# Ledger of designs, part 9: VHH binders against Low molecular weight phosphotyrosine protein phosphatase 2 (primo-2)

Target 1, 164 residues: Low molecular weight phosphotyrosine protein phosphatase 2 (primo-2), of Drosophila melanogaster (Fruit fly) (p82891)
Amino acid sequence: MGKRSQKSSVLMVCVGNLCRSPIAEAVMRDLVARAGLQGEWHVESAGIEDWHSGHQPDERALNVLARHNIEYNGKARVLAPEDFLEFDYIFAMDLSNLAALRRMAPKGTTAKLLILGNFGLKPDERIIEDPYYDIGEASFEEIYRQCSIACRNFLKQARLKQIM

## First folded at step 25 (VHH; from aa1 with H104Y)

Design dd2
Fold by ESMFold2, fold request of step 26:
Structure dd2 (fold): chain B 164 residues (1-164), chain A 120 residues (1-120)
Amino acid sequence: as target 1 above (164 residues)
Amino acid sequence: EVQLVESGGGLVQPGGSLTLSCAASGSTVRIYALAWYRQAPGKKRELVAGITYSGRTKYMDSVKGRFTISRDNAKNSVYLQMNSLRAEDTAVYYCAAHTWSEPYGRTDYWGQGTLVTVSS
């Protein structure tokens, strides 16, 4: 009973917290709510770089989420050392993000540092690529698709206690 | 308002080299990323290379190992060294600045373009 108040916590991370991690956060939060698990899961996102702190997401990310009936009101924030101790799972979008997380993690880090796309995506789709320089919205729709599959697969595995 | 001026385009032989330069002409404190894009006849504009203020780079696959992007933060200038040029590199090359401005948010500025022709 006392453990019912303890939430599992997920932090979605990309470089700027403008394009990929807001989509991943929004998708994960939506999946949690649709599964009736909002009392059991906490979801946030953050960026590796400070440049974008306080900025709203790229309009293309917001547009893709809106087309899938997901509203997002968050603003970019930079990772803090406390995140590595307070979150159960910290998800990188690509290998460069994962390397940065490992360099930033303080001694005593308890969070599991993982690639989001390793959950349920085909091997050649597991990297959720940085769309920053892309023109148009096609890559943002692909990121949404990747996040939907990965978050659903992760949630299933976590609920069955199958995460390494 | 940021203005971008490209230079360095021209005609080169296959296998040759060329350096493109781009300088911002206005107040340019806060340019997060500078980039080169290109557009060949009948094709969409595509990223060639980008570089952030901190020096993080990204290259399209077909130019990796041949092209090098660099920037001078003091001058707000970006450069593209193009080596081992091929006919398929023929395009108009555009300098771009990707940044943030209030109240507009993500804000992109484009140069007028410089033609690179790779031909015997």
Scores: ipSAE 0.651, ipTM 0.870, lowest interface PAE 1.3, mean pLDDT 90
Fold by ESMFold2, fold request of step 26:
Structure dd2 (fold): chain B 164 residues (1-164), chain A 120 residues (1-120)
Amino acid sequence: as target 1 above (164 residues)
Amino acid sequence: EVQLVESGGGLVQPGGSLTLSCAASGSTVRIYALAWYRQAPGKKRELVAGITYSGRTKYMDSVKGRFTISRDNAKNSVYLQMNSLRAEDTAVYYCAAHTWSEPYGRTDYWGQGTLVTVSS
């Protein structure tokens, strides 16, 4: 057959796929759409734990996204071994997430396992902390801010590399 | 309907220890996360420690190494062992259950609170 283009693919990962990774997925997908790059980028999210598979995100995550005019209709899913071979980039929100990804990665893993916040955030803001036990929406707004900066910076870097 | 009943609060000297207990009743499903929060007078309620069904824990920085959270999944009970208590640990301590329900999603239940006073 002839040459076919391939999408770059991103998987956003946190523990439950309810709070942080849905926001990161939604923000990245929105940036890709606004740039007209849907044909070039694929974005998903997943959780390390399977307790919440099939559940809606935390309503606070949905509320923050809605306030920023970003639609999200996904549901939680658990990270699968195939993800490590099928995605180009798998992003952890914090160091515990990254450690879990490294332990779970099968032989032959081709995905790059990275901390999302290392892209453009100040050193003291690079960990996107788990808001699960927090009361109210303030920490979810902060997570949105962190994800917005990090996803924008990552996309910019990825596009410059493709040019060079 | 999940009901949370705390016990174990009281007056203790600095450096002392207490164990808080909380039993969840009325639940026919497993509770994802159980947690202890505290609220000192004039302060906002804050997480002290949380623990998931699988045993994954989270602690606020000021209690790490002094407090230990544990749970008994068969009894739907959560415990907070508090050692090396300090005056700043004085607060009302609240048990919380964080779970999921149809169609509302994330669902939280709170206990009535138990007072811990650390004073000479």
Scores: ipSAE 0.673, ipTM 0.880, lowest interface PAE 1.3, mean pLDDT 90
Fold by OpenDDE, look of step 25:
Structure dd2 (fold): chain B 164 residues (1-164), chain A 120 residues (1-120)
Amino acid sequence: as target 1 above (164 residues)
Amino acid sequence: EVQLVESGGGLVQPGGSLTLSCAASGSTVRIYALAWYRQAPGKKRELVAGITYSGRTKYMDSVKGRFTISRDNAKNSVYLQMNSLRAEDTAVYYCAAHTWSEPYGRTDYWGQGTLVTVSS
C-alpha cells in the first residue's frame, strides 16, 4: 500500500488503543477541523496489541473528551505493517511505544516514528504515561492537556515544514 | 463476574522477601490485565505492578528492581515477588482484575486485600 495522496497522515499509537492514542487522535482531529484543514490532514490511532480490537475506548478517555466538547466514535484497532508505509507520522506516547514501533517497522518504512510529547511540552512532561491502571480520571485529563499542547505544536511545525 | 483471592501477606523484617499470590475465578470472563495495588494508612490506593495477558508489565517507580509481577494464565493467577522490602512498603495489598465485556465495557474486580507489614 502506498501513502495516502495529497494529505499528511498521522497515526497515534499506544498499547491498546484505548486510552492515550484515542485522545491524541480526537484532539488532533479537532485541531485540524477547527483550523479548516480536514482536506490536508488525515488522523487515525492504533494499538500495539490486538487484545482490544473492536472495543470502545476507556470510558474515562471518552468522558474527558466529552468534557472538552470533542466527539469520538472510534474503535480500537491493531497496528498493521502497512501503516508504516501509509502514514507520514507515527506517534508513540512513550519510549516503550517508540521502541515497539521501531521493532515492528518494516525495512521499507517511510513513516517518521516520533514521540508525541516532544512537541511543545517541557522536557519533564514529554512522556504521556499509560493511565490504564490509574484510578480516576485525573491522568486522562493530564493526557488531554499533553495531547492538546503537543498536537498544536506539531501541527504548527508541520505546516511550516519544520519536522525532522 | 470475577472473584479474586489474595494470599501471602504477613510480617517481614526490612530487607526481607515476600511473595503474594492471587487466584482469579470466573472462567467466562476475559481478563486483560492483572495487577497489584496497595493502600497505606492515610494514603490513596496506588498501582504497585500490573501485567497484561501478553506479559507486558508496569511498575511503580519505588518498587522497580525489587518487585516482580508474574502471571500464570493457565491458573488465572498473578504473583508479586517482593524483595528488599522497606518500611514504606507496609500496606494492604489488593489484587485486581481488569476486564472488558460487551456492553458494559471495562470492569474492574478487586480482592479483599492482604496486609504486608515491614517492621524490625
Scores: ipSAE 0.842, ipTM 0.935, lowest interface PAE 0.5, mean pLDDT 94
Fold by OpenDDE, fold request of step 26:
Structure dd2 (fold): chain B 164 residues (1-164), chain A 120 residues (1-120)
Amino acid sequence: as target 1 above (164 residues)
Amino acid sequence: EVQLVESGGGLVQPGGSLTLSCAASGSTVRIYALAWYRQAPGKKRELVAGITYSGRTKYMDSVKGRFTISRDNAKNSVYLQMNSLRAEDTAVYYCAAHTWSEPYGRTDYWGQGTLVTVSS
């Protein structure tokens, strides 16, 4: 099957589509919107596991997004084989996510599988850690920061055709 | 609602081993993850190890290679095998169940804690 659309497409992926990838999706969409690029970019998120399918993200993620005036009303979904064919970029939050993506990638995969944090972040800050077990919202605020920087830099590089 | 009861704590010498157990009761909610946390005097409670329903594990860095978390779904139990114990492992260890339900969302349940003392 072909691409879903003629737009450039990004899929943010974490384990459950619960904490990290929803933030990344929301941030990326916000950046795209502010830049007036909604006609050129399509952004979604998904989880490797299906535990949380159909449900809202972690409340802490929503709270952090809200504090930054970003609204998010998405529901979790599980990664599908078709995603590897339909999306141009699939971003992992950490190395385990990336490994899972690579393992799951079907023959004929055309999507670029990348680590989101590799864009614009310092080497020791490139891993967007799973905050599920953390107490409080501090880790989610950090994730927002990381995603903000990474998504901004990715978008910039993508527009300049600098991503291989 | 979920009730958690820990066991297995106690006094052990450095280099020794302990196994903590936690039994979860109650079947009204979905348990996504079971975990062990610990709190030492004057410190914040911190994750030691977690295990999801699918068996995915997470460990704090200082216990990697020494501690192993496992679960028995049939018994609704979670275990923490602690080897090569160090003085800095001394803390009250808490079992936790992280759940999700509609329409209540996420709910975290905690045990009462079990003391682990590593000392010569």
Scores: ipSAE 0.821, ipTM 0.931, lowest interface PAE 0.5, mean pLDDT 94
Fold by OpenDDE, fold request of step 26:
Structure dd2 (fold): chain B 164 residues (1-164), chain A 120 residues (1-120)
Amino acid sequence: as target 1 above (164 residues)
Amino acid sequence: EVQLVESGGGLVQPGGSLTLSCAASGSTVRIYALAWYRQAPGKKRELVAGITYSGRTKYMDSVKGRFTISRDNAKNSVYLQMNSLRAEDTAVYYCAAHTWSEPYGRTDYWGQGTLVTVSS
């Protein structure tokens, strides 16, 4: 839970921690690993709602990750007030997530609350839409694409100390 | 298992209104969301509106401002108020319950569908 030692820390957040934020977490962790930066970055995910706490991600999310040779074994957890103090970056998937984060942020919050898709994606692709009601895996594949681009660009900018 | 019974479909003129109802019954399962989908001839089934346990709603863009989804937990029912109906709203409308249970994970249940025809 929370920031590990002196590592930079990222928390991916969506509504239920079932679809989008697990993908984002897995992608970011994979990217960090491939870059050999495990000693510098800590990555988790959480949900705004606690309905699915303890549950595995949507199987469609896991299937998409698996197709891209990424394994994920996390379970959903709800966002906690301490997260706002322990994580350097908290990423929302969409504007409603961001609004919720801002509403939930306790006094003294030090985490930067950001939209993940703002990194590297075209303006019309910056919102990572909730795929919960969608039929099939196509939306999840798109989410993977968005997360891959966004996480890559974020990590690049973060390493260059360009995140404000 | 969850059974869904739909009602309220029918023929209406453009600009008219219709209310769809769906009653959920069956074994005790956790229902995260109730939703209405529709499928027009030759097209894929698509979300019209969804409502979570917390009351969070989602609508397809073309029905925003015209359709309203609501829940009655006491009656274990979901409703779709459809106003200002258009010809393109013609479709079979399906009620859906999106559930979760151990050890099965997510399970989606569907009604049999109710036809909504908007025609002058």
Scores: ipSAE 0.853, ipTM 0.942, lowest interface PAE 0.5, mean pLDDT 94
Fold by ESMFold2, last read:
Structure dd2 (fold): chain B 164 residues (1-164), chain A 120 residues (1-120)
Amino acid sequence: as target 1 above (164 residues)
Amino acid sequence: EVQLVESGGGLVQPGGSLTLSCAASGSTVRIYALAWYRQAPGKKRELVAGITYSGRTKYMDSVKGRFTISRDNAKNSVYLQMNSLRAEDTAVYYCAAHTWSEPYGRTDYWGQGTLVTVSS
């Protein structure tokens, strides 16, 4: 998607595109749809690693989304150089993700590279931690909570043209 | 089915070193992540260290700088070098394989555990 499209565009990024970024994508897409803004916003997610390309999200992510009445039908894909020119906002979940984004960004990158949790979360909650090695679903529910707050706050600020 | 066989546990004095190893048997398929977890008596099982097929690592804070995880992708083997051992490192250590399977998605395999005791 090009920068001259009529839509604002968001790409949610984590390492594998299985755990955190699918939740963030699903939450953001649901907020956009419930607000009647699907004609104005485009939302995707991607991973830094390509090992999981084509895989469905971690079942724990799907279970948390279903518990909150959000459908998700996406599959993992790897981040591409073109994404940095085609998306308005690329969100990292943690500092390692942000460092990877900065390293991968080509010359001429126009996307804003941001930490999702900087939008409305308390300072000690702004890192959305990788739950991959965690046992159980508690950390996935926390990720949902963090994404819900952050996406809501981001959308409000973006619609008021307050994002720098 | 993937079977994980741990070895290398034992009794060691504080400040000592130990190497844990784990081999995946019954499969030659690539495994995305291999990890070591531990469980001390009366506590929940917790991640010690994990390593992906590409070599990306994660460590719990209390072992950073003391423990090193590595893997041999050709052998589907994972190793944990444990240096500067402390009494609080006493636990049963479990090897884990985290991967993906077509009908079930995220799929986890666990070893039966190897005891590490750090005591004078």
Scores: ipSAE 0.648, ipTM 0.873, lowest interface PAE 1.4, mean pLDDT 90

Design dd2
Fold by ESMFold2, last read:
Structure dd2 (fold): chain B 164 residues (1-164), chain A 120 residues (1-120)
Amino acid sequence: as target 1 above (164 residues)
Amino acid sequence: EVQLVESGGGLVQPGGSLTLSCAASGSTVRIYALAWYRQAPGKKRELVAGITYSGRTKYMDSVKGRFTISRDNAKNSVYLQMNSLRAEDTAVYYCAAHTWSEPYGRTDYWGQGTLVTVSS
């Protein structure tokens, strides 16, 4: 079996892996660590586009995480076909991300492709909007809030074996 | 360092059309995203439309169906075709380039702005 085969695994996905998915990854990893569950959960993030591979996140994402005392050292990477077989859950931030995941998923995909915001957020807050063109950090703070609620709710449901 | 030069602003009648142009210079590196923002008197600067190198677009709701953003990657140029103009479209329009630079990361460049006035 091995270490990875005994872990539940989560991949957070947005377009560039610079703004939304690094926040979601960092929040989920922090929740797992605070709950003492590092031996049970593996968390990563990736982007739909390759343009940003190797780049650190948008500074606004890093600033928001730092304000909430969450360290993040990851770099952008592009989503690969292997991810669809290696991860249990692949989370889209919005409907465009989900559509892209469905188009990219190879034959034999075993990962569940889900909208992160469907976990615990009110209907009008379930889309985690792309902040790329926004000026300032307010939308990044909102993304942090959404991710915090969604990741906490998801983890609770997953531990109770309630995820479809 | 990237310089952005806007053109095409001016006075236009309601219902009229105008094309804004912006050329980016000072770099041979591909620019990830080019965009138009606007700032009306007393308002915050806001996105009008953006377009990535691959052609993926985003528009503010109030301009959908009336404005079209396009880019020429070889020229590092971005264009905004504005049709069915309304008084509320009156603003200074700013060209922006959103890209990456080592070691600074996400890097944004702004043009000087071009005034669009919609009135009789």
Scores: ipSAE 0.683, ipTM 0.881, lowest interface PAE 1.3, mean pLDDT 91
Fold by OpenDDE, last read:
Structure dd2 (fold): chain B 164 residues (1-164), chain A 120 residues (1-120)
Amino acid sequence: as target 1 above (164 residues)
Amino acid sequence: EVQLVESGGGLVQPGGSLTLSCAASGSTVRIYALAWYRQAPGKKRELVAGITYSGRTKYMDSVKGRFTISRDNAKNSVYLQMNSLRAEDTAVYYCAAHTWSEPYGRTDYWGQGTLVTVSS
């Protein structure tokens, strides 16, 4: 959908838009809502691959969000070239995501391409690992933790105009 | 339903090589990812390598540079080339198919497993 009326806009990106980026989107939206900043921030998520377009997130992601009283009703979508022009920030979950974003970015890209975990997390915890192949929900709980910390710190820094 | 048939396991000496194969069959199901897992005695089942429909791969750290996963979409098959095998690679190796269907969502199918023993 892109950036809404003069809002700061954030796009969370992972491989399939099933696991990490939906959690990140949901967490960011929740933080924005709790802070009463819905009029200032627009948040979406997307995937690098299109295979799961239209699909609900991984049930493990939804379960973890639900356990933290966060409801999420989004469907997976693939990243579009226009996203690089419409969003202020595009967050990758890991270095491979970031590399993909950089490869996909048009020359006129205005979005800042960043690693989400670089905000507020310890150096060894900054990579939000792909949990797709993992067994159980533990990895998804960890992702929720990482996203919670990262999104909170990002929002704080963004509001202070400290992000380049 | 998807059936997975594994082959290629066996006994090999340290430093040796094996190639595991897995063929998927059954009803028409969209397979997003194929993968190899392993479970050693007393340990949890863990991912060894995974490959998506687009060829994107993931490896566990201890096998990087030694193992290679590949996929033949036309044959609905996945392979694991294992080189420079070590004693710690000893485990039952399982093929997995990670699918998606409406309205059931994700369904994971598993092979019966093939034993790989690395011993001198």
Scores: ipSAE 0.885, ipTM 0.955, lowest interface PAE 0.5, mean pLDDT 95
Fold by OpenDDE, last read:
Structure dd2 (fold): chain B 164 residues (1-164), chain A 120 residues (1-120)
Amino acid sequence: as target 1 above (164 residues)
Amino acid sequence: EVQLVESGGGLVQPGGSLTLSCAASGSTVRIYALAWYRQAPGKKRELVAGITYSGRTKYMDSVKGRFTISRDNAKNSVYLQMNSLRAEDTAVYYCAAHTWSEPYGRTDYWGQGTLVTVSS
């Protein structure tokens, strides 16, 4: 299959597509919308594992997004081999995710596999930790913060053709 | 509904070892993740280790290299091998089952807890 769109395309990836990557997708989409760049950017999210395919995100993720006036109606899906050909950028939340992406990447992969947090965050804040086992919403708020900064900076750099 | 029963807690000297076990029973719902949490006096409950159905594990930093979580899907059980125990590991340890079901979404189930005391 060919590229999904002539738009620049971003795929946010975490383990289950329940917590981090939905937030990242929602935040990125919101930023794109606010900037009036919907015609230039396409954003999705996916999970490495397929256990939760079709499921709604973690309610804590939705609550945090809602508190920041961001609506999200997506459902979890598993990463597909075609994604590596159709998306320009595939973002991992952490090093484990990145390693998984690299293992899963088919021959001929054209997508850039990157860590989302490498954009604009301080070195010690670049890993977006998995909050699945955490109690409460605090970790999700932090993830939102990290994604907000990272997505903003990525978008800026991408537009300036500064992505390495 | 999922019931969780912990076992294996007790008193141990520093440097000692314990193995915690947790057996899940009840509904036919599949458990996505099993985990061990702990709560020390005056502290919040925190993750010690988690394991997904695929065997993906997560550990709190302070137990890495000392604790090992494992899962037996056939027995619907989770285990925590604790080596090189320290006084700061003293806590009530809770087994948790993290599930998902329609239409309820995510449901977390907790055991009653088992006390682990590390003291000379």
Scores: ipSAE 0.869, ipTM 0.948, lowest interface PAE 0.5, mean pLDDT 95
Fold by ESMFold2, fold request of step 26:
Structure dd2 (fold): chain B 164 residues (1-164), chain A 120 residues (1-120)
Amino acid sequence: as target 1 above (164 residues)
Amino acid sequence: EVQLVESGGGLVQPGGSLTLSCAASGSTVRIYALAWYRQAPGKKRELVAGITYSGRTKYMDSVKGRFTISRDNAKNSVYLQMNSLRAEDTAVYYCAAHTWSEPYGRTDYWGQGTLVTVSS
């Protein structure tokens, strides 16, 4: 019936839902699909700010995903209070995102609020930095690399029932 | 089409101050983010400071505490107050607007640049 009771659910969050969280969503969804786990996992992304609602992702994010043979058709949406009750895991990309999530979480929040990069990345690589003001695509390729490692490690730990 | 016009550059002594200004014209919608970038000779262009429509700011580490970015949404103008200037702040400073357009999505506009020289 309901999404939470039938599947594990993941929400990837950054500020605008244009750069980092679409990449994280696409990577996690692709990993789930390649492993044949579509019946067990649900993945979305959202933004902390509403300004970009309805916008397509930054072209640099789409270009990086395309280079890695991942299509993405989502559009930006703003994080809603219901997300904190409906998702099992809500992932921040950086510490500022996590702080915002903690401030926005309503009473009764059941979702685990986590830093995505804490899964399998070395300490100095765990922050997935905001590329908004960066010139070119190099930082987007790095974000893809970080998300790939983190999502794979998270999925492994979740399936071994090791998530704190 | 957005046109950006910078002003306020010049020669200044170390420890001095300058204010850079940039006015955006031709905008049909709100500009999400306005920013200052700089480029020293032989270096790549890099962010100095950015500010969103709601006032959320970002600064490069080397300018924190010395530079302040602000914007006037009614005028579509952005300002960079530069205090305690150092020789390493010498660069051409570029105003940028980061916004949205269809069908391309994110769209960037750049000014022509204004030279800041910190010497003597």
Scores: ipSAE 0.677, ipTM 0.878, lowest interface PAE 1.2, mean pLDDT 90
Fold by OpenDDE, fold request of step 26:
Structure dd2 (fold): chain B 164 residues (1-164), chain A 120 residues (1-120)
Amino acid sequence: as target 1 above (164 residues)
Amino acid sequence: EVQLVESGGGLVQPGGSLTLSCAASGSTVRIYALAWYRQAPGKKRELVAGITYSGRTKYMDSVKGRFTISRDNAKNSVYLQMNSLRAEDTAVYYCAAHTWSEPYGRTDYWGQGTLVTVSS
């Protein structure tokens, strides 16, 4: 068991892989593409729970991405133990996600487990809240904003080798 | 189609307790989450508490420590135990079922609501 590829690899993780982590994945891929770094970065997303495996993301997530001219065709998948060995970075959306990741991490884990929002966002904006129960798309727009800032800053720092 | 019927609402004094119940019925649909929402006059409907199939819960901040959501899958029911009620808890409380089905995707079902009035 080893790294998936020679590329730097990022896994975005939320509870169900329906709302937050798909947006984060899509945004990160878009940034990588616009920077011409597709050959250097690999990006995926996954959920902690398996209930929604195979399902499309929340329509609100897709609508928000579409409004920003980002296409996303992924389906939900559950986090696997191998992910902790294959990915360089595994990003949680909130502290609960991070705690879950830490509990799930096998002994041989090599991935850095991090909070996505810690990159570039103000302290009070670092938590990317679960919008599942929310009504309307406003929360999803906010998630998009947070992911855009965080992913951009992460990519910048990563390229400068500033991530511990 | 899922039908939701709430019960347990009523008038209660501040500091009092109340238990809301919601029974889901209808066709076989996968219910990922059951939840309670509330809407006060002039305000938007907001989540009070949600519970997933696995028992993961979410609460609005103002009810943490006072309200408890629970789920009985055998009875297709969800409950909201409300303790230490306050005047600001006055609202119509709605039960919700958040489902997923092929090919329709996510569908949210709502009860008709039950009024909770907290007043001295």
Scores: ipSAE 0.886, ipTM 0.954, lowest interface PAE 0.5, mean pLDDT 95
Fold by ESMFold2, look of step 25:
Structure dd2 (fold): chain B 164 residues (1-164), chain A 120 residues (1-120)
Amino acid sequence: as target 1 above (164 residues)
Amino acid sequence: EVQLVESGGGLVQPGGSLTLSCAASGSTVRIYALAWYRQAPGKKRELVAGITYSGRTKYMDSVKGRFTISRDNAKNSVYLQMNSLRAEDTAVYYCAAHTWSEPYGRTDYWGQGTLVTVSS
């Protein structure tokens, strides 16, 4: 017998786990820590493609996080079937990511598969677009802004038990 | 180091076609993404199309249905078939390689560019 403390768990997903999902992971983890909730929340990120496993994030992602006083030391990993059973929430950055998650989800999936930007962002900003081919850091700063709003809104809704 | 050599630019009439080619050399590591960018006078350099090693593509909206990117992984080459060319497609087109290298991480290489001029 025993009381088991279960953390709520979040997996942030994009294609390569180099640009968008590391920012989302770092922002969510920082928000959780600043709210004193690190004993209650577990946060990771992963990619749909395996090409980048073991790679550090795009330096532009690291630069935007550093400018916002967030250190990040994670490495890319590929999404695995067990993630769909182990995580409570799996967040896609865009619609193609969500479609991939739904196709990959095994039978018996218990994770909620959601678009991160549906939390608190305006309709025309709800897609967190892939910045891979963009030149410069402006799109990465925008991604940080989108993630900050979305993660705060999601955490508020989750703590009020309003997520279906 | 990766070296990129573009070819295929030139003068064409509106409605015409061109094929741009770019060969990448000087690396034993697979190149994750190859891409074409362009820069018109007075404009910022912008993505035209990109393609990953596995064949996943991305196009800017204004070229969808007119341009096709492809790559030959054995030759480390990327191609841009440009059909139904318009005056606004006039630009210098740059080949780019986006990859990863130790110890620097994300690493980008650029060609010198090839001019495409669409005019009567």
Scores: ipSAE 0.690, ipTM 0.881, lowest interface PAE 1.3, mean pLDDT 91

